VHH binders against p91247. Designs and how they scored, part 26

Target 1, 277 residues: p91247
Amino acid sequence: MAVDMIVEPKWVVQNFGNIRILDASWTFKPKADVAEYKAKYYNKFGVGMNELKNPEYLAEHINGAAHFNFDIAYYPSEDERFTLYTPEEFSSYVKRLGVFNGDHLVIYGRGKDGGMAAASRAYWTFRYYGYTTVSVLNGGIEAFKLAQGVVQSDSKAEGIRCKDAIHFPIGEVCAAKGFKKKTDCDQAFAAKGIKVGDTVVISCGIGLSASAICLAAARSGIVAKLYNGGVHELAYKAPQHLNMRVTLLLHAITVLRCTYIHFTFLYAIVIKIERIV

## First folded at step 6 (VHH)

Design e17 (framework vhh_7mjh_2)
Fold by ESMFold2-Fast, scan of step 6:
Structure e17 (fold): chain B 277 residues (1-277), chain A 125 residues (1-125)
Amino acid sequence: as target 1 above (277 residues)
Amino acid sequence: EVQLVESGGGLVQPGGSLRLSCAASGFTFSSYAMSWVRQAPGKGLEWIGRIWTRGSTSYNPSLKSLVTISRDNSKNTLYLQMNSLRAEDTATYYCARGEYVLIDYGSGEYYFDYWGQGTTVTVSS
């Protein structure tokens, strides 16, 4: 069926019950490591939809709109940021967004130029996969609000960016008679990608190894914070002056207990905090 | 303090070659994608290309045969090699931290948080 390629905000408001709306907003972030992305998210759309939530979409989107998330709909390869899935894999993703054959899809963006670049990319992606009844909302969510369209918020994402939990054994900074030399500790942190000036959060179920690692990190010029609470108590508020955004994953602290010889192995989870800019 | 300082610009004859350098300081250079952008007199910005942290490059298709971007993480330096220069290549060349992302298949957006001061290249007889 023939639909207009570009639809106006007033038309969308008037036809709201007869269309499926997709938010194509994308927020810049450093390109993901290909191997890590493939292990966690490639063709695992349920996981991606739970973990790769977009802060702008969560804060505000057209009422009822699903997020066509570029970080999920495409995957990173060595040479491309947005690599296309097979038609079958793509279909699996968009069905999770409530998109079915015969729907009139209306895609919108936000920000500069009404997000027309992102909306247009999503439009051509759907056309590439054979969806023909697709339109772009002219002027994006901003124009939609000016036309008295209804928007909603699922939740506001506020916090500190957390990138990958680093498993850090106490033996990396301690020997039988106490702390290792500063140069050895410096190298241990560097080997894990942690350097002078970095901020890390260190967590341990018992607190003993985390405390020692925190002290070694401070000696190496790393800003370290120790958190020792139950899973339900792991909550962080971003320092507003640092303007950080984060989604925290709750990780269980794993304590390896090998008692067939006289050892208990403890390790801490070290989370490197990055500012999103 | 983050600083990007370009060098290597100047007057060059048509058909000549030139290598621009960008010295980065105040951040972990090896952790960031880096880009080159140019602006000809009286024109808008034109993306040249970017290089990701592991050395993978992407170029403006119109310029791909004429330029090569490389980086030396041990020297915190970004390079732009230009060959077969023409009068149309006369521009101020900027080093930038970040990348130009092709959001739409025909266009993209600049995601740069820091820019250099620029270095001027003039291609003239």
Scores: ipSAE 0.194, ipTM 0.610, lowest interface PAE 4.6, mean pLDDT 75

Design e18 (framework vhh_7mjh_2)
Fold by ESMFold2-Fast, scan of step 6:
Structure e18 (fold): chain B 277 residues (1-277), chain A 125 residues (1-125)
Amino acid sequence: as target 1 above (277 residues)
Amino acid sequence: EVQLVESGGGLVQPGGSLRLSCAASGFTFSSYAMSWVRQAPGKGLEWIGRIYSRGRTSYNPSLKSLVTISRDNSKNTLYLQMNSLRAEDTATYYCARGEYVLIDYGSGEYYFDYWGQGTTVTVSS
């Protein structure tokens, strides 16, 4: 419910799976031409997130952190560099960062003074829009690394979690002796709302766990489709094999850069296919 | 590679005027906001104002009536015109690439990645 305004690196490491982390790093650039920015990026957050990548974020960020990019979250006007969007427009952007109601947000920066100025600006921006469960990571990414926090160097963690996707760890269907009994696997799928006769699409964002889950699903009478090319292969081939509802969902997932990163072990993303009849 | 060279400083009488220049090289001058900053003897840095690539200016409110910043992108040159000079305007004047940016709702930072060597202005009789 109530959260501390400032959280320490050790607390963040301990609570890593229970928080949404945002990188508020900003690199100085010449102020954009207002008319050009508005034509290309204003309220077009998908385009901004694709084209306005931050080099420092791409080179290093806390594992799983999305980038709260000042060049996207704010827009340049004639009189200001950081002009505020309407609440509805801001909400559209932060949902693309994987921020949903009830999430405990932890915002960090980097560089001079641990990036506290940038992180604090992002904090007050969220508070201005009505988000109350927001904290700043004391000391930024450098302090986090000293506390044995995990960082990464590519944008695979940048993206929006798929709230309607089923997160399915391989341990739900496998044990030390291989696959669990059919009855146990049936129960694991049923617990996630998947039953005999359902059609599911299985994709693995990291590793090959999707293959094992697909085999276990097939044994349970679930029609499983496996795509090794991930979201891109699904988007390309899916329209020829799937209901329009699923095609629209896959397009939405692609636009949102829906990636799921689990820090303790590999996951598969399972999407249940609903038929329009 | 990037070079900023100030000129035009010197001794001026109280009430006088002075125009400082800053010659830029080693980068696409027309793409960057430029600023003037000064430091009086024994005091900290004081931001004077900035000019964006297309000529729009912003000034420190305490200095706005006394100074004018301009630029000539064809000559890669930044200018600071100062009028009605007083003894307290005695300082070393620097041109810098970048601007003062409000980062949070109560404070800002100087985002200057390159500075000139400075030119000294002394106001005395």
Scores: ipSAE 0.000, ipTM 0.195, lowest interface PAE 16.2, mean pLDDT 73

Design e19 (framework vhh_7mjh_2)
Fold by ESMFold2-Fast, scan of step 6:
Structure e19 (fold): chain B 277 residues (1-277), chain A 125 residues (1-125)
Amino acid sequence: as target 1 above (277 residues)
Amino acid sequence: EVQLVESGGGLVQPGGSLRLSCAASGFTFSSYAMSWVRQAPGKGLEWIGRIYTRGSTSYNPSLKSLVTISRDNSKNTLYLQMNSLRAEDTATYYCARDEYVLIDYGSGEYYFDYWGQGTTVTVSS
């Protein structure tokens, strides 16, 4: 489909469920050492996404937006700060951001002049790689908020909130002496709208609670898939069962790094897989 | 590794002249635009000027008549010639490597990706 090169904030709010949004915010810093970068991050996008987080993106971004991080999307070479990857390598990175062929991609920035400089750079990078359904959000995140668009924060604490996810504490299925009886677990799942025959994706930041909840779900006749990360893997295996909201949510979970340094919160994020038909 | 080392600073009398040098290593010097930046005591950073790869220059309009930037690609060295020095020119002078970033199809910005440690110039009688 043909798309407009520049879209307005009100249009984005009205079409939020039908687009994929990327934050192109970039903070200036000294150029990385080429050899160190190549050893640590070159074509190792999972490592880059885990270690090279942008503070402005973490503090505030459009709900569900992934960060198109210039420190990851490009690599430093001897004479250039932003050297372009091969199409295959670039594709590997942007698929981790939930971007696939045919998606209507909307890129935004922030700050002076609505971040149009950064957003436009990302736009032309996508066009260079053959993506044709790409737009820039006019006025950036500031204009989006004025149009009553929803923004979020990526906190390692209480601020990690996924709109379509079911927050499932391990205490719903476990007690001090082990698993609760099957009938109590059945009721806990039912109370959250999960029933026998449903298919769910379970992910968490600590790993342990997700495994326990997956076992309890299997005992209750729920088809549970445990994902330790990788929106790309889920989209590859079951793309026809994902809607835009679920894809954006899994995207946010991957970018948000659902890992807690402290075990003060033992919970899993459960996503019910539904056909969008 | 990229290294920029300034030299030539010191005490100069008002009305005097001084030439600063910046020795570059660890990169292809001839492929980069280079800038001079200064910081007077108790003040912020002030951009002095830039020299492009082919030798053309761009200056801060407030300083254009007082300074000349040049380069010697055979020696990987950047120069700042200062004439008619005044007490207000007392500052730490930095050499910086310019990185040109395309913003869109028609424009771009320069960023300073590497800086030297600076050399101090004091203008006093």
Scores: ipSAE 0.000, ipTM 0.146, lowest interface PAE 19.8, mean pLDDT 73

Design e20 (framework vhh_7mjh_2)
Fold by ESMFold2-Fast, scan of step 6:
Structure e20 (fold): chain B 277 residues (1-277), chain A 125 residues (1-125)
Amino acid sequence: as target 1 above (277 residues)
Amino acid sequence: EVQLVESGGGLVQPGGSLRLSCAASGFTFSSYAMSWVRQAPGKGLEWIGRIYTRGSTSYNPSLKSLVTISRDNSKNTLYLQMNSLRAEDTATYYCARGETVLIDSGSGETYFDYWGQGTTVTVSS
């Protein structure tokens, strides 16, 4: 049956329960090692679905939506991040997402521009494999919530959580001639609510500013961990490194987006770790 | 221990050419995409380009005609060849492990997990 390529949030709310919804959210990660990926995940979709969880999807998705995970639906090759599976292999994956012939699929994303880039990529992938009854939700999950659509969470937040991210400029602890004196650094951390004995995770896009801030924090008696994996991996890895079961709050993470343009790293991201009592 | 060490910087005359090297150790170099990034005095970082494991390259469109990135996996070494150097090319040049990935036609996300300490190139007469 013919369906519109783009459907509006109100239409999705009104037709909820008569469509199959897929979340196409994808978080940038370093390209996986090809040999390691093939050994662990290639055409092993059950393993991938258990191990390659997306924290944005787990924290919030449209009620009943399955996650069309780019890290599973595609595989990395030497020169290509998103290599296409055979039709048989792809069908094996989407069957696990509860997608059957004749379903009207509605795909959505989140974030910048309503996640239309990710949702559109998933749309064209389904079309490539012969699915004709597929649509993109205009404006993504944010527009859906504005239309009073229902969202859910599969994540359990328990134990320890991260506070909102603190934007910490390197100039707070460094001057042209090196580090500021300890008393000035102590005051800079205190002004941001960071005290002796606090535990913080420090990151920036490239690790340079974060390294200096981490050293200044250690000198001030703050328990500091430097995360060099870049800001996009912090949301996934920081809780695992701390052996936590909490979901990292997205508004605590500042995501940097670049197009072939100048990078400006004037600050590091500092996240305080505290227990939910 | 992952280590990236740049070399080959120095003073060069306008219109001249220079080749920078980056020696990698502590990881399987042949398995990783590598990038070059530069920072001019008082300016932000500027991505130059990347090279994949088999040698395919992608460049900042503004710099594509001026630079060539290559690698020698047998020597664990990354190279940046620069030609027709101008005063505006004066910068600290960094070797980085990783790449920029485009999410749509006008935007992308960058992930570099290890950086060298940089090598300074000064273009002056």
Scores: ipSAE 0.000, ipTM 0.209, lowest interface PAE 15.5, mean pLDDT 73

Design e21 (framework vhh_7mjh_2)
Fold by ESMFold2-Fast, scan of step 6:
Structure e21 (fold): chain B 277 residues (1-277), chain A 125 residues (1-125)
Amino acid sequence: as target 1 above (277 residues)
Amino acid sequence: EVQLVESGGGLVQPGGSLRLSCAASGFTFRDYAMSWVRQAPGKGLEWIGRIYTRGSTSYNPSLKSLVTISRDNSKNTLYLQMNSLRAEDTATYYCARGEYVLTDYGSGEYWFDYWGQGTTVTVSS
């Protein structure tokens, strides 16, 4: 499918739920020492995303936009500031930003000339790696705000995206006298596209329905993580006792802090986690 | 300048029906997605559904069988039809410009820039 190379702020506001947005802002700084960078950050994207945060992105970015951080997407070499990774390594990084094949990707910048230089660099980088459904937001975040687009101030959009949030009523797994039979619960999860081996995050406004749904999911062989507003407990208690993949998953759960409307206590939001690769 | 004014709320018997209206002014109504959101007393906001510029709708699955959202671009008006009302449907209902995104991208946040004042629906005998 063909997409326009340049999209206007009004179009982005109208199509916000159908696109993946990346902030390509970069703050000039002296070139990092090559040996030190390679020891700490080269092909270690989880470490880079934790330690190399961009202050401008954190202060303000388009709602839901992940940061395509030049200090992570590229690495310094003796001859160049922005050296390109292999396609496999680049793919590993952008999947952590929630970018997958088939997404209509919209890249924006900020500041001088609407950040078109930075946004265009990111655009051509994606095209270099074979990504064709990519556009640049004309005028950057400044023009987007003038078109009444929504912005936020934190890093919650960084990491893997919340794939297909599922609105899951407690009545799918509970009846008046307790839990439904395992076979009925198995069918309810399968009907929502949740299969054995999937990892899901279950959340609700007051935690009651989420706890029941989490227990039913565990009985069905689904790896269920309960989120009830106590994200700091997950962050503090587990990372040092887990392998890298589980640590990255816990980081993703914390980072994703999916801001959602508190539904009735009878309902929970189930988020199927995309695999970090 | 941008204004959203809801109307049609009031006292309704259980099992009854109601149609809420939202009159929009100060912007090109046909160019924007519109949403309905409700808030029961002492509870948080609950997304009801949205209607896109081209007329396609998306609903909260828990409410889909009970509500229908429509729009009339010639009158700059958004509608919410509610049927088989229950005591649990007692809430203040808000019209909002924009959409709530739960799928594919971003966060489960409201991307609304303007809200109406709300209209109260009370379902009781």
Scores: ipSAE 0.000, ipTM 0.102, lowest interface PAE 20.6, mean pLDDT 71

Design e22 (framework vhh_7mjh_2)
Fold by ESMFold2-Fast, scan of step 6:
Structure e22 (fold): chain B 277 residues (1-277), chain A 122 residues (1-122)
Amino acid sequence: as target 1 above (277 residues)
Amino acid sequence: EVQLVESGGGLVQPGGSLRLSCAASGFKFSDYAMSWVRQAPGKGLEWIGRIYTRGSTSYNPSLKSLVTISRDNSKNTLYLQMNSLRAEDTATYYCARGEYVTSGSEYYFDYWGQGTTVTVSS
């Protein structure tokens, strides 16, 4: 289906629930050292999303918008700042932003000239990879606010960023001979503020370590739910609506606050659930 | 350092054919869409066409019957084949990295070659 290449702020406000919004803001900085970038961030999008934060996006973005971060979507080569990944690698990154085939993407920028240069670069990048249902928001976030569009100042909408999440290594509850004693596990949970009667959701990159932590939590009297598909699946399916989608899976109305997650097979993420009503 | 170097221009008779080449260096050629653009003396830029990484092409409808764009990723080279040349095809031809952002009005090209001049005359 054909979409307009340029959409107006009022149209975006009226169609907010039917589009996927990406913030393409980029802050000029010296070009990264190629070897250092490749070692730390090349094709390691979870690490990049955790460490390469954009301060302008975090301070203010369109409600529900994920950040299409140029320092992550592209990589530096010796003579080029924005070198393109393979289609497979690019697909891996944008799925973390909640972009799927058939979505109508609306990309915006900010600042000088409404951020049209940055938004347009992101637009043609999607077109280059064969994505056709993509538009640029005319005038950027500034014009959007003038049209009474809603903005926010947290990072919940970008991948998995659970601010009250507890990073929990499997080694806190397991040793070479299996589970640690119940008293040691009880202490590990208590040390992280988890008490008997708390309800927690436990997830990891592939679910394996989370299963062990969930069992240890249950033994300690903690009401624990294992999120199937791991944190990786949450990042793909719920970037703009993370709290609502996680809550729906738990069959409870819950407010979740998120912080950055480091994806390793040795870590799990524990999210405390607070029921509002 | 990104470099695009066009070659193959020169004098050609009306009705003749000509193939232009663009040698790319300093970047991973296979990761970029490439375009051809021309400029006749005293006139504005005219987009000819583009080729994506996997060989998919798109052309200016006014020029589609005249030209074919191809690429050889193993040689980091872009080609423009032109047939049935007319006097009005006299122009400087540029190789550029990128493509049109909007149909017929805006270009997103971050690097351009020096150009190669094609003169169609008897």
Scores: ipSAE 0.000, ipTM 0.098, lowest interface PAE 20.3, mean pLDDT 72

Design e23 (framework vhh_7mjh_2)
Fold by ESMFold2-Fast, scan of step 6:
Structure e23 (fold): chain B 277 residues (1-277), chain A 122 residues (1-122)
Amino acid sequence: as target 1 above (277 residues)
Amino acid sequence: EVQLVESGGGLVQPGGSLRLSCAASGFTFKSYAMSWVRQAPGKGLEWIGRIYTRGSTSYNPSLKSLVTISRDNSKNTLYLQMNSLRAEDTATYYCARDEYVTPGSEYWFDYWGQGTTVTVSS
């Protein structure tokens, strides 16, 4: 029930699956025209979230963190830059950030002094509205990275490309008496452009054929990751537990969704990644 | 322009059942996971559950035996079936586009409907 006001980076890494993280980064800009802001963004949070995106947040944020954007959470008035909404209006905004009733919120910032000024403002804003289970991440995203915390980017995957999904029937590596000999399996992978040392993600709808193909790939020296939930399900799960290469691969998988077929237990989908020079 | 419009709310007796609908427009509905969320009067947001693009679901453990989420991609419509309704289920129910679970999105829920109110009373 009770939560510490300040939490340390190592604690956040260890408790990552049990907290809701908000990025309170804010970049200085000239104060918006009051009339223009009210016409376009006041209490229109969907519009604000689409149009007032923060470049620093988009370039890098703690994996899974939503952006508590000061240019949206507050509105400009004639007398001040950060005017508070009513509790009902504020609730409408934070609902869009995925804040659940009773969540332990952890708010962080970045830059000078670990962003403690921005994170603290957001902390006291939540407290003002009656939210009690909220903490500030000591030292911000910089300290989190030093504690080996995972960060992500919403920018395009520059310089990395995934090949088209490869449909791989189990019969390419299995015969009536079990696995085919290693040389036949090696040739099956090579025929589809997969070679020793490659890294692939292998998936099918129920995991049975994918499991066999993954074992054959490992025998051939191919680094294989197995996902039993199917390509489309993996693509739509939170990437918060994945490294950057796997996150970029999941992005590529969503481009291939139209190729997903029924009866995947007879086939696996194999995706090979390579860096574009 | 993205729009989500909930319907099906109203008065229901304790122990009754109710099915809510959410009509989506302005985006490729089948490409997004969708969530249901509720807010009881004077309380905060409570997540009900999510349906992924292929139709698999994930529920709040406190509610999993009471609700079923489904979708009809041909009609761009999301559904929430609720059974054995209690007075404590009185709330405004929202559907939300779950953009965060789609690779390349930074927001968990980027678009919400206006909500539909469910009142459970005798």
Scores: ipSAE 0.000, ipTM 0.150, lowest interface PAE 18.7, mean pLDDT 71

Design e24 (framework vhh_7mjh_2)
Fold by ESMFold2-Fast, scan of step 6:
Structure e24 (fold): chain B 277 residues (1-277), chain A 122 residues (1-122)
Amino acid sequence: as target 1 above (277 residues)
Amino acid sequence: EVQLVESGGGLVQPGGSLRLSCAASGFTFSDYAMSWVRQAPGKGLEWIGRIYTRGSTSYNPSLKSLVTISRDNSKNTLYLQMNSLRAEDTATYYCARGEYILDSGEYWFDYWGQGTTVTVSS
């Protein structure tokens, strides 16, 4: 079935029993030693799921959500932090999360900017492996709670106290942070000289911010490709060799605030390729 | 003199498969990470993936399970296997010598092939 790329908290609450929810929360940590990771966790998803639990997920997640753990779904290599498994290996992992063909999958994050960067990366990973019925929850777990969504805790992480119950209604429940309206995003891209029909290559250091921009661009009808390598070097070397002129623009794609969410300055390289006649 | 020569391009029907090859010469192939990059007509460059010296692979997360990269160090040859091809896969495909700069986490492409064109059409 065709599904929306971005679903709103109220929609998720109303459709809770008809969707499979994944928590894509990731906590920054030093890159694991490649050899040690391979020995302990590479393609050993049961071990990874038992030993690499995320404290934020354990303390609080949407009721019934499984954790799509970046430290398990990807592996570290000498070349990058989040290296992709084969389709067969990836399938083995996500089946352990209760994801099967035909499920309407909804992915969410938490924290800065509603966790949209992490959720967007997970979204594009599923699309890469051919899963098409996947959506991102706008504004993350914070927006979901404001929409009266139910959350649970599997255990208390060190340093986390029981949260105080929300005293409702103290007033109208306001929407949490989430993506900007499509028209605002269209305007933001246009302000940077990017419009429907343009093709851009977007890169950032770890891929999270670039993934969110890629999702926003796709919603605006812009063909945006996520690149995990050094786009700067690619632009300078490849176009010269291919008898092309390249205008390399070091560019911040800014998504202006509209509903408590904004993407701040994100380093992006926009390559406009001009063929030499 | 470093040389990378792609081959295997041509006309292929939608849903079909093909394998591209890249013959490397002028350097110790087994010591370098290698990449595939494509460019669709009128569009920008799209990194497909890389394969490290020991055979570990890394792919662009935006691609849809279309490709597998492999290498044969005994033949100094890099491969790109493509399955379930669609019209959107019509592009010139380039072989590039890439490496990971450990300290910066950046990738450097210092040599490129001339490209081989794949046209997906019925």
Scores: ipSAE 0.000, ipTM 0.085, lowest interface PAE 20.7, mean pLDDT 68

